# VH-VL binders against q9y8q3, part 6

Target 1, 263 residues: q9y8q3
Amino acid sequence: MRRIGLEALERVLYPVIPVVVTAEHQGRVGGMLAAWWMQASFTPPILAVAIAPERYTYKLVRESGVFAFNLLDFKLVDKAPFLGDVSERLLPGKIREAGLNIVRGEVLGAPLIAEASAAVELELVDVVEAGDHDVFLGEAKAVYTVDDFRGGMWSLETYRPLMYLGRTRRPGPVYRVYLTPRGWERREIEFAGGKLKPLAEKRVRLISRVEEAVKASSSREEAVDAVRRILSEEGLDPSDAEYLVEDALRRAKSYRRRGQSSS
Short names: E, the ipSAE of ESMFold2; O, the ipSAE of OpenDDE; V2, 0.75 times the mean of E and O plus 0.25 times the DockQ between their complexes.

## First folded at step 1 (VH-VL)

Design f05 (framework fv_cofetuzumab)
Fold by ESMFold2-Fast, scan of step 1:
Structure f05 (fold): chain C 263 residues (1-263), chain A 123 residues (1-123), chain B 111 residues (1-111)
Amino acid sequence: as target 1 above (263 residues)
Amino acid sequence: QVQLVQSGPEVKKPGASVKVSCKASGYTFTSYGVHWVRQAPGKRLEWIGVISAYNDNTYNNQDFKGRVTMTRDTSASTAYMELSRLRSEDTAVYYCARGPDYYDTSGYDFDYWGQGTSVTVSS
Amino acid sequence: EIVLTQSPATLSLSPGERATLSCRASQSVDYYGSSYMHWYQQKPGQAPRLLIYDASNRATGIPARFSGSGSGTDFTLTISSLEPEDFAVYYCQQYSNWPYTFGGGTKLEIK
């Protein structure tokens, strides 16, 4: 083994099986593809997932208290860009645009992706701040699968796990790399490519404007008012302002702490 | 010509199972999902579910409480719907329809339907 | 699930008259500017026939007198001048979410 820079940590910890986190509040359903999740407790059954405050799904989980994890078959790999690369905030109805359907769970009424190979309904237990992300802890209340688990494990006849390997680190366009161990198939999908590129560029502009507004403000209240105006100008929901300001402040705080530790 | 041809009428007693077939012709069977819809006498249409064109994965409407099983035989271009633990309220005409696949909802039409299979649950 | 409510339950008209049929959804069936609502015609002893898809588009072979409109939660099927063969039951159906759901139907009958 050789010691390398901490900037490579994320790359070292792939591949993983990502989950799609789904949630709904006030009639709006959203979701995101998350690589950073784990099982945290057996009794009671608790799952954990890291979500940044900027993600629209963060707002949906916080405001509803109910969410779901969805496991996807590799057949759905071409849906991953809609779930991971663009925000529900900028593409309302992105789950349907991806060609996926939402159904309600039997216990909590959580929005589940009908095409998923497995789904878990989760009731929010706690949210723990962890730098620029929060760790959401959900107690599992129901589980759904396409397999009967007669052998105690997945049948690979019914499920081809979607696995995420990371982003390419070469010159040119950035690609997300997905694979499955069953039969060895690999796909490289351009990060925010094709028709998603204008939406990704819009997100970069939005985040930049938010960061500038936060930096120019002397109080949280002033920052929220400024960001609310930015959202209105962009044709977006002004109620998202508090979450975007919180995200910007945490990112600034995280960089200050890292600077102090490196000194 | 696209056609969906279903099996003949069935009479069953409460607690029994019924299996309805739907044979497709005139199109690429694996390009579309097969959907099942029922209609009780004088009642609305009720969507039962869909079976995948790719790996036989299904989505079944939870109103059927796990009693429905959908299968496919690609070599025969035939889909099947089995409903178990039959109740008198399951008396209906059962239709198969060509529609969006389980993994791809871009085909948005139920543009071709089978002729229907009458299922009567009575003693 | 999305509940679809059709009104009226029965509509009694004469040939040559305009028919207007309504369908109300319990939540929006719109996604990114499109409305995910279909209309079907069903005659006794027959399978349903697709008339209108995506709220306003006529299916292949459907006469020009049939038109659909609406968005969000409120949808309308219009038959501009009724022909004798148009007296049937009409159903709306949403496909924005699984389970797909149908309305209760509107029976169009001769007055």
Scores: ipSAE 0.000, ipTM 0.404, lowest interface PAE 20.0, mean pLDDT 86

Design f06 (framework fv_cofetuzumab)
Fold by ESMFold2-Fast, scan of step 1:
Parts: C-alpha cells; sequence; structure tokens
Structure f06 (fold): chain C 263 residues (1-263), chain A 120 residues (1-120), chain B 111 residues (1-111)
C-alpha cells in the first residue's frame, strides 16, 4: 500500500450499493440516491443515512418524521442519475417523471418506490450533525421485498444489485459510472471447518470459559476479576477483561430480547 | 463457441415424468441463468421457468406450478428440467436457453430442442 | 399476463421486397426508461434465433437489413430487402412483466 491524499477518500470507498431515500410532506413526494448509509443497530433495528441540508429530501424527512429506503435493481440504472442529480425543487414530481410509481407502506404510510426490489419504512428517531451532512437515524417498522429469503440471502435471479463506482475526472464530459457484477464466485464457508478449525475451536473454548465465569459471578467486579485470571492463564492481555464481560452481558440481553420480540 | 446441447427425444405415457438435460459449453456456466421454453406443434413459444446462475433458486410460470422441477449440476455445466404428471397437452419441443442475469430478458443462445411426445 | 398480438399472421412477399411485421402488447412494455420487447426468427426444425433486443438493438451477427422500432404497446420489425434465407416465422417476446410471453408469430412466405 502507499499513502494518498484525503481528497481520494470517497473514491477509495466505492463501489457501494446506494439506496433511494423517499419521503413526503404536504402532498409532495421527493427522493434522492444516497451512497452513505448503514445499519446502526440490530435491536431495535436502526438504519442511518447521511443527507446534506441542501437536499429537498432533507426537508421532507425532517418535517414528516417518516421516510423509506429503496433498493433498486440494475434494470433501473438509467434512472439512477435522474434520481441522484435532479432536485425535486427543480423538477417537481421527478420520481413520477422518471417513470416510477409510489405506493404507501402499510405501517407508517411511507412513500415506497413500487418498482424497487426492497423497501424499508423508517420512523425518524434522531438527526446527528456531522460536518457538511447530517446523519438521519430511522427505526425500521416494515420491510418489503421481491424475494422471500428462504435461503437466508438474496436470490440473484430476483435481484441484481445496482452499484455506484463514482464519477470520471478528466477533461471533457463528466460521467457517473454504475455497475453490477456479471457472474459470481460464491463460496460457503463452515465456521469450524478447514484451516480455521483450530482457531475456531480455541476461540469457542475461550468464550465458553468467559461466559461460565460471568454466569458464576455475583457482581460485575467479580466477573471482571475472574475473566482477568482466565486471560492471564491463556497468555492474553488482562486489560481486555472489561470488554469481554460487557460483550457477554450484551449477548445475553440481546438473545432474550430477540426471543420475546419474534412473537 | 457457445453451445447448449440437449438430451435426445422422449416418448412417455400419460401420468409419467420426463427429465430433459441441457449441457453448456464455451462459457462460464455460472455467469448465465438457464430458462426453459416449450413449443407444441404449430403453436407459439411458452415460457416454463428459470434457474439462477448464482444458486439453485428457481422461478416458474404458474401454469406449471407443482409439476416442474429445475435443477443444475455446476461440475458438469448441465441444467435439468423435470416435468411430472404428463398429459397429452405436454407434447412439445422443449428448449433450454440462456440469458444474462443482468440483461433485459432476452435469449442469446438456445439448445437444439428436445422432442417430448406424450401418448397412450 | 401480458398478451402479445402479432399481425399479419402470414405475409407473402418476394425477395428484394420490404417486410413490416407488427407486435401489439395488451399493456405497455415500456418501463424503467426501456422497452422490453425482443424479436426472434425461427426456421422449421430449429430453435429460435435472437434478432433484435430492447425494441431497436440488433443482436450480434444480425444483418443490417433487420431493424426494430416502436414504444409503449406498438412495435415493428422491418426487413428492408428480403433475402431467400429470411423466409421464416418471427416471434416477439416481452420481459416487462412475469411470466415472459411470446407473440403468436408471423410467418413470412416466399411468393
Amino acid sequence: as target 1 above (263 residues)
Amino acid sequence: QVQLVQSGPEVKKPGASVKVSCKASGYTFTDYAVHWVRQAPGKRLEWIGVISAYNDNTYNNQDFKGRVTMTRDTSASTAYMELSRLRSEDTAVYYCARWEDYGSGYFDYWGQGTSVTVSS
Amino acid sequence: EIVLTQSPATLSLSPGERATLSCRASQSVESYGNSYMHWYQQKPGQAPRLLIYDASNRATGIPARFSGSGSGTDFTLTISSLEPEDFAVYYCQQYDNWPLTFGGGTKLEIK
């Protein structure tokens, strides 16, 4: 590797799967293509997206408190620049003008793109200032997809991901570049199998010892001391004890929560 | 030199099942989905279903729901279509065809066809 | 399902003449900024051969005399000057919606 200027940071972080953020206020539906998003929490389910204050969609989400994420198939690639580069302020009804249809979510009434491969209804929980963008945190209330996820993952026959690679930087016209993989190299890896088996077994034994020590302890302080001893006996850094105790406690709470919430 | 080579003709009794194979060569088998289409004598082409290039996921025409099973063997670069509970109306030439997963839904290469006759 | 109606069912022409084949869809196949209409040629005893995809794009190896046009529900395949090998059955096919459907075909006959 070599060190490069910070102006290249965003280019280094592409390609990404962008989402289309949609929202409505006072009868006006707007949307934008966003590359900077993530899932921030599993329980409760929270998604995050960075939106510049200058975007019309920023205003719609702020004023309504409800929005949606939409995942688009590559067959809609010709609409991606229109959704990303054309402002609702300059072209009212740009989603409709792009030939896309809006349907209402069943839980929050969020505007969803009917042609999307997946959509998530989000209730705004917080907006965090982050430089020239604000990070919008939305709690997911409903999920819609064209795939049933029977295999635990997307069927690539029902969804070919739209990916954004960036824009050209040279004399002449500026192009936005979109792609989707053609052909896949797929491999399923057993957690405890092959070359990773000895490391996986050692990790499982260590975690088991930590969990047993935490369960046997009557206080956080006692648990931390017990885990420090385990780490020392294993030749590991005892200062990691507090982190491992907190991790064990969080896992216990998470599994209890999931068991109750799934019904 | 892309080729899709199908198994030979079949003659079946009503109520039986038939399994047609389609062996691909000249390209990376896992880069293209395989579709099945049939054509009864003197009739239009009729889409049966598709099996994914990426995994074993299938999507079938509702007219064949419960009767068609599509599978693939990636080590042999071969796709299979099995149609059960055959009727005389299933008499047709059955084609496999490939399409690009990320294309506009057109078939650039076809197998030569497998004649299936269902009669008593 | 989307029904595709081709007309005429049979077209009798001589080599050198212009052929115009029509395909009409029961609903628009123009979605997402694209027209998902494709054309195939089929000769007796043979599998179909792709001619035109996305309404107007010529497939690899297809002669320049073949062209496609149209949008929405009305599509046309044109052969500017017929060659003897062009006498075959032509089918349109849509992908705008599942299930994939084909037209009834237009038989181009030498006369």
Scores: ipSAE 0.000, ipTM 0.383, lowest interface PAE 18.9, mean pLDDT 83

Design m01 (framework fv_masavibart)
Fold by ESMFold2-Fast, scan of step 1:
Structure m01 (fold): chain C 263 residues (1-263), chain A 123 residues (1-123), chain B 110 residues (1-110)
Amino acid sequence: as target 1 above (263 residues)
Amino acid sequence: QVQLVESGGGVVQPGRSLRLSCAASGFTFSSYAMYWVRQAPGKGLEWVAVISYDGSNKYYADSVKGRFTISRDNSKNTLYLQMNSLRTEDTAVYYCARDLEYYDSSGWYFDYWGQGTLVTVSS
Amino acid sequence: QSALTQPASVSGSPGQSITISCTGTSSDVGGYNYVSWYQQHPGKAPKLMIYDVSKRPSGVSNRFSGSKSGNTASLTISGLQSEDEADYYCSSYTSSSTWVFGGGTKLTVL
């Protein structure tokens, strides 16, 4: 590798699979193509997306507290510049003008793009300031898809991901470049969770027993005693019980929705 | 010596239920995924269901999904197939099969087979 | 209805080599290296002959070999013998976490 200027960072971080963020407030639906997003948590399921404050979609998500992520197939690539470059403020109804239809989600009523390959209804959890963009954290409440994921992954017969490569930065017109990989190459890599064997089975069984003992307890003291017994029965060091209970409780607390707790 | 012995087959009317059993011996039953595979008279093989070593993961052929339930009792070294809402198309010899040894392959295959039990669904 | 396509029959003379094809799609044979082959004599349970496309279980003759190119897997039997006369089935894992079989090929040793 060689070092290059930080002005190239934006170019280095592509290609990515962008999402179309959609939201509605007071009967007005808007959306934008976002390249800067991620899954932030499995339990609870939280997705993050960076939105600039000047975006109309920023206002819609803030005011409604509900939004959606939409994943587009490459067959819709001609719609992507319209969704990414045209402001809802300047062209009300730009999603419909692009020839796309909106349907309401069943759980939160979030506006979803009917032609999308997948969509996720999100309830706004928090907005974190991060320079010239704010990071929106949404808890997933419903997911919709054209694939049934029986194989544990997308069927490439039903989905060709739309990918964003970046924009041209040379004299003349500026173009946004979109792509989808040509020729899908599948690699199956052995995964311990895919075919469990005696050593993995013992570990999984032990982890499950510890977690269930922690859940069944009504106090830290009860949990420690229960886990200590499990470790003794398995021929392990009982003094590790406090660490295992602490880790289980810490993970539970880390994924607790802010302001939400059960008595 | 690995042995798989199926039982519970017989003649049953459409819409009724039947439960098949497969008694395993000669290996550590709790360490292997198990399968049910069927073969209609004079026809080819059709995979029916699979169950992981601990029973936590189960997969079914589309033709039986919602009607058949695979289960296992590791304390008794026994595999089961509960067949509900039987159809004439379910008429077949039902084989139980054991997965491959881990050290041979991480893939899932039909290694050792029982002799099969005939299920006839007719009125 | 079999998901994988095999010829209904194939024949050969003792000492010759024969090849049985098994054609699927990119969602099964073409997408994974989890192809297996089974030999079934009349009235008997099937026997695993090949797994992982080309591997043989202990006790299976080295006259049996497997390969794959694109969406087509092949079973080759060299030095054909009378006891090889049987039905042969291919099988593959699928992207839906299911297993499918070919329709079967009847091998006749002439």
Scores: ipSAE 0.000, ipTM 0.367, lowest interface PAE 21.3, mean pLDDT 82

Design m02 (framework fv_masavibart)
Fold by ESMFold2-Fast, scan of step 1:
Structure m02 (fold): chain C 263 residues (1-263), chain A 121 residues (1-121), chain B 110 residues (1-110)
Amino acid sequence: as target 1 above (263 residues)
Amino acid sequence: QVQLVESGGGVVQPGRSLRLSCAASGFTFSSYAMYWVRQAPGKGLEWVAVISYDGSNKYYADSVKGRFTISRDNSKNTLYLQMNSLRTEDTAVYYCAKEGDYWDDYGMDVWGQGTLVTVSS
Amino acid sequence: QSALTQPASVSGSPGQSITISCTGTSSDVGGYNYVSWYQQHPGKAPKLMIYEVSNRPSGVSNRFSGSKSGNTASLTISGLQSEDEADYYCSSYTSSSTYVFGGGTKLTVL
């Protein structure tokens, strides 16, 4: 082995099996594809997932206290761009737009993806600050699956795990790379490309406007009010302002930590 | 666009020294290992040296070990090869090359056009 | 120390397939999945054609494929074309943390 730059860390820790995090609050369902998750405890059963404050799903989990993990079969790989590359803030109903259906969990009423190969209902127990993301800890209350696990493991006749390998780093368009061990199929799907490209560009512009408003403000209250006005002007939900301000402040802190090193 | 440009080649007498430079652009230079590879006129490719992304690890071909020193300046996006005690058999086109992306430590995915070093009296 | 063993020359006709071998030891080709293949046209810099035994970089034709069995790696070119006429070099990582090239193979398209 040889030592490599820390910027490579985001690449070195793939492939992983991503989960789709789903949550609902006040009639609004959202979800996101998350690669950064783990099992954290056996007794009680606790799962952890890192969520950025800018994500709509962050707000839904924080406000409802209930969420779900969904495991997808590789046959659903073409749905990944809708779940990973665009926020619910910019495309309301993106799960339905991806052609996926929501069903209610039996224990917590958590929104589950009907087409998933497995799902876990989670009750939020803690949120731990970790740089530009927060780690959400959920206690598992129910598990659902298309397999019977009689052999103690997944049947690969029933389940082809969707795995995420990362993003390309070469001239031309950026691609997200997905694979599955069953049959070793590999797909490159353009990051925020195709029909989702205008929405991804709108997200970049929105985040820049929010960051400029936060930077120009002299207090949290002033920043929240400025961001609420921006959201209203863009036809978006003004109640998202507090989460976007918090995200902007955390990114500013992370950037300064990385940028402020003595030569 | 990713580009590597070698310079510093020329005619030099045996026993003298020469320093080659390789200017990198279009990628994050500080994140990649870099190579020097040479090719004598009408002959095959011969690997010369490699340097890790931060300059802490260096390896050399037996034919140049003790005479050549590979180094880099990440603030200037520049790779160097200091060649001491030059011999006639060091006459070659010298290429710098970049390692592939992080999942491929051993492929040389981008090469410069080369700089000719002629060691003669 | 010693260069990897390649045939000095190989020839084929347009549309045919040819294979170039690259033989080393358990301390290089046989010990690691880090074999690369390079194409070099006269007067030009080498171009990476295959890395990590069998992977193709973007922009490299799928007519080029790589494989390895024991201490021998192979480059296969299918549907041979006149522009494939070039020198081909294999390269491998070694147990000494160094790299070694093969002697090169001149491909002639007749």
Scores: ipSAE 0.000, ipTM 0.358, lowest interface PAE 23.4, mean pLDDT 85

Design m03 (framework fv_masavibart; at its last look DockQ between E and O 0.20; V2 from the best seeds 0.00; counts 0 for: pae E 11.5 > 2, placed apart)
Fold by ESMFold2, look of step 2:
Structure m03 (fold): chain C 263 residues (1-263), chain A 123 residues (1-123), chain B 110 residues (1-110)
Amino acid sequence: as target 1 above (263 residues)
Amino acid sequence: QVQLVESGGGVVQPGRSLRLSCAASGFTFSDYAMYWVRQAPGKGLEWVAVISYDGSNKYYADSVKGRFTISRDNSKNTLYLQMNSLRTEDTAVYYCARDYDFWSGYEDAFDIWGQGTLVTVSS
Amino acid sequence: QSALTQPASVSGSPGQSITISCTGTSSDVGGYNYVSWYQQHPGKAPKLMIYDVSKRPSGVSNRFSGSKSGNTASLTISGLQSEDEADYYCSSYTSSSTLVFGGGTKLTVL
């Protein structure tokens, strides 16, 4: 490998599947195409997206506390400039100008793009400053899909994900490059198969044993001591005990929240 | 050692031609757009031409359109300027320059410059 | 190509701050955030000091800063030092996909 300049960092990380972030405040709906998003938590289900404060959608999410992620099929690629290249401040109603329709989510009333292949309603739970962007953390409250998502996976014969590769270089006109794969190589790899199976089973047993010890403990110190003993018995590094205790405590808290937060 | 070295300058009569070369080293030449910028003696900087990283796009200042041709040979790490129908007002030091590679907010900014080569057009 | 307007000269004393202006139109400085500033000492090639209106390349002192208001970009040099004495040029991208330079400003450190 050779070292390159940090200015190329984001292009090395592309291609990605961007989402359209949509939000509304005081009757005005806006949206932006965002490449810098991720899943941040299983329990509760939290998604994250980086948004610069100058973006109109930043204001809408901060003021309303409700937003949505929308996944687009490549058939909608010609709509991307309206979503990614112009501001709602300067083009009011840009989603409608793109020829797209807004419908409302059933749980939060979040504005969803009707033509999207999937949408997620999100309730804002935190905003974390990260340099020139803030990371918005939203708890997912509802998810919607079209029939192309079935059996727990996308059917790639009918769904063509919209992917983003970045901007072309100057001189000349600057283009945003979007793509979708032509044909697919599908490989199914057995989860924790072959010689890895005994190691994966040991990990499950270790985590279960840690959970039991933490649940039986009256204090954090008692839990750490118990887990330190477990690690020693398993021939593992006892200095990892505090990390495993913290993980077990977080998972126990998350399960209680889920059970208590039902409608 | 990132470096640009111009050559091919000299004294020439009006109406004649010259070809300038710019040899690049110490960086991946084919990743960068390249520029020619000139400076008449005792005067300011003037943009002349630009060529994209792969040579597919070329742009010229109005003062040189139709007379100058920018080109590159990425296999030789070399930028060229073919100057035809030279005029007295083309007299200048000619610099080659590398476009600064910042990806989020495209700006034609020149972080690496050559030493320049003098072209004198006089009768 | 039309040149961007810069003052012909500016002066300041060591330790002071000075500002060099670069005035264009809504089709260049006002319409784009692609303004650069270059320092040129006599007999030398220019050196990039500021790009994207206000960003500094690695190795350029934080005494140099850039800003823009309307159609006018500004280079501010704080804590003037004798080595800052040089010619300074601004440049901007234009709506015609071209690049223009300012006429240059001679900075004298008194």
Scores: ipSAE 0.000, ipTM 0.491, lowest interface PAE 11.5, mean pLDDT 86
Fold by OpenDDE, look of step 2:
Structure m03 (fold): chain C 263 residues (1-263), chain A 123 residues (1-123), chain B 110 residues (1-110)
Amino acid sequence: as target 1 above (263 residues)
Amino acid sequence: QVQLVESGGGVVQPGRSLRLSCAASGFTFSDYAMYWVRQAPGKGLEWVAVISYDGSNKYYADSVKGRFTISRDNSKNTLYLQMNSLRTEDTAVYYCARDYDFWSGYEDAFDIWGQGTLVTVSS
Amino acid sequence: QSALTQPASVSGSPGQSITISCTGTSSDVGGYNYVSWYQQHPGKAPKLMIYDVSKRPSGVSNRFSGSKSGNTASLTISGLQSEDEADYYCSSYTSSSTLVFGGGTKLTVL
């Protein structure tokens, strides 16, 4: 082994099976693809996921206290990046736009992806600041699976786990890479590309403007006011300003290259 | 010591070909995307071509597309630029450069440059 | 691709602070935080001074700083010294997944 830069840590930890984190607040359902999750406790059963304040799902989980993890079959691999690259803030109803449907969990009423192979309803129990992300701790209240889960184990006869390997590098378009069920064959899906490119770019521009506003401000309050104005100009919800400012401030403390996955 | 050394420059007539080389040392060459950047006498910097770390992706400036070919031999730690159908406007110092940000996946800055090699295209 | 717009020249006295602007569009400077700055002395290869708008590589003096507002990036050199006299180029990632350079700025130390 050779020593490499810490910047590569995320990539070294792959492959991972990402989850779609779903949540709802005031009738607004959103979700995001997250790779940074884990089982945190057996008793009680607690799962954890890292989410950056900039993510709209962060707002939804923080405000509602209820969220869900959804495991997707590889057959849905083309839809997964949609949930990662597009912000609900910029595209209301993005899960629906991705061609996925929402069903309600039986215990918490959490929004679940109907097409998921498994889902877990979670009640928020704690939020820990780790750095540029917060770790959300949720206690599992209900678990759902397709028939492929038998005798306490996945048979994998029909369910094919979505396995994420990370992103390719420049030059040219950047792709997210997934392992297919066919040996070690890879599936590449353009990152922030195709029909999603305009929305992805809009997100980047918005975040850039937020960062500039934060840098130009002498106080957090001033920054929030400036970002409120920006959001208003963009026809977005000004109440999101605090989340965006928080994100920018955290990233300023610890550098994270823009465009990387938030979780 | 991290170093890039260009070679192969010279004086050629229009329509002729020339092959530039860039020898890399002091770092794991195969980990980095590599670039050619040129600078005409008294002018600014112009991106010419880029090749990914494994050579699987190549991109060219419109001004050289179809005429220039970028390649690399990672076993020899060498970057190449095959220049065909040379024009007078191709006259420049040609630099090879290493991408700075290896791990982020966003290659947009060059931290290591060669000394450059002069290519003069004149009749 | 059209070059990013830089002033042709700037000047300052030793000890002063000067700023070089780099203006692009929402498709490059304004769209991404991937702006770099290079210093080039006569007859020498360019040297990376700033990347990602405001980050300094190891070994670069803290007299050099970068910022961005809208479609304009800026390189600021504080405590101007005679050795700072050089050409300076900005660059940016573009929406076309390529790079573009500025036209360059000649800095004269008076």
Scores: ipSAE 0.036, ipTM 0.652, lowest interface PAE 4.4, mean pLDDT 89
Fold by ESMFold2-Fast, scan of step 1:
Structure m03 (fold): chain C 263 residues (1-263), chain A 123 residues (1-123), chain B 110 residues (1-110)
Amino acid sequence: as target 1 above (263 residues)
Amino acid sequence: QVQLVESGGGVVQPGRSLRLSCAASGFTFSDYAMYWVRQAPGKGLEWVAVISYDGSNKYYADSVKGRFTISRDNSKNTLYLQMNSLRTEDTAVYYCARDYDFWSGYEDAFDIWGQGTLVTVSS
Amino acid sequence: QSALTQPASVSGSPGQSITISCTGTSSDVGGYNYVSWYQQHPGKAPKLMIYDVSKRPSGVSNRFSGSKSGNTASLTISGLQSEDEADYYCSSYTSSSTLVFGGGTKLTVL
């Protein structure tokens, strides 16, 4: 083994099985793909997930006190980008538009993805600050699954997990990279035709417009004003401008010093 | 008005330590990479260190590696340079400087400079 | 000694053009497009004149231009004026993730 810079830590810790966090407040359902989660306790059953304060889902969990974890089969890989890269406010109704359906949990009424291979209803018990993310601790109140676990473990005929390998970290459109159990090969997501193609094109266009506007700005204040205009022109909520600027700057700044080799 | 003000310079004996501070005002300090650049009396400019916008990445000139530590406190809009094991060749005016571009964090071009603070290392 | 080579001095008359060279290696000036130029008047902090080889910050006169060929970057000042009399420094990013400056050039306007 050789020692490498700490900027590579994020890359070293992938691939992971991501969880989709879902929550609802005031009739709005939101969700995000989370790579940083774990089971923290058996008795009581507690799960943990790290959520950045800038995320829309952060506010939904904080304000409702109820959320869910959803585990996705690899067959849903083409829908994953609509759940993780941007808040619902960039793509209103993104879960429905991606062809996914929300059902209500029986115990807490938590929003669950009907197409998930497993889902867990969680009641928020604590939020712990941890640098640029907060760790949400939820007590599990109900679990749902497509397998009956007669063999004591998952049947890989009923569940083949989606695995997440990370994001490309260069200026421009951000691409998520996934591994599938079919061949264990790495590939970037490329959408098929039909209804998902226009959503993918709209997503790329909106993200590119926001990034170009932020990049052309000479200050944070100028960037916020520019993004606010873009959101208004696209019929989106202009109050999301600060979040989108912060997200764009965070991604740009995660691309290390230009022209430098990481290894 | 965008301004950087250095402080903490003075006369110090070889082998001792000094901490320099740079107070930033008039801009969002946490959006910019920050630099220390020095200039010996009557000599040219020499880059000393750089720190990323969030403090997670730091780079140093070979002449100061292991002796100097750059840090920042974004809540106080202040940049620091901790100088240990000082040598006579460290005698210089020390400038703090702001990177030109807030977008990428590293343009390696300094559009705003402080007035400088003199550090004299002599017995 | 400085890592980048500049002439110690250059001189010109009002209205003419002068060029200051900055020579490095393939691990700095030749390997990257991150060359900047600074103007320094006596007793003052430096002022950024050129960045990214050829770009001017807002407020810098178009009389100042930058270029690069191989391992040598150049600063050209056209329509030379008395207030251009100053020391000029180049800088470059390096393959070691460090930043190096040239030794400086004293421009005298005769």
Scores: ipSAE 0.013, ipTM 0.498, lowest interface PAE 7.6, mean pLDDT 83
ESMFold2 (binder alone), look of step 2: mean pLDDT 90; pTM 0.913

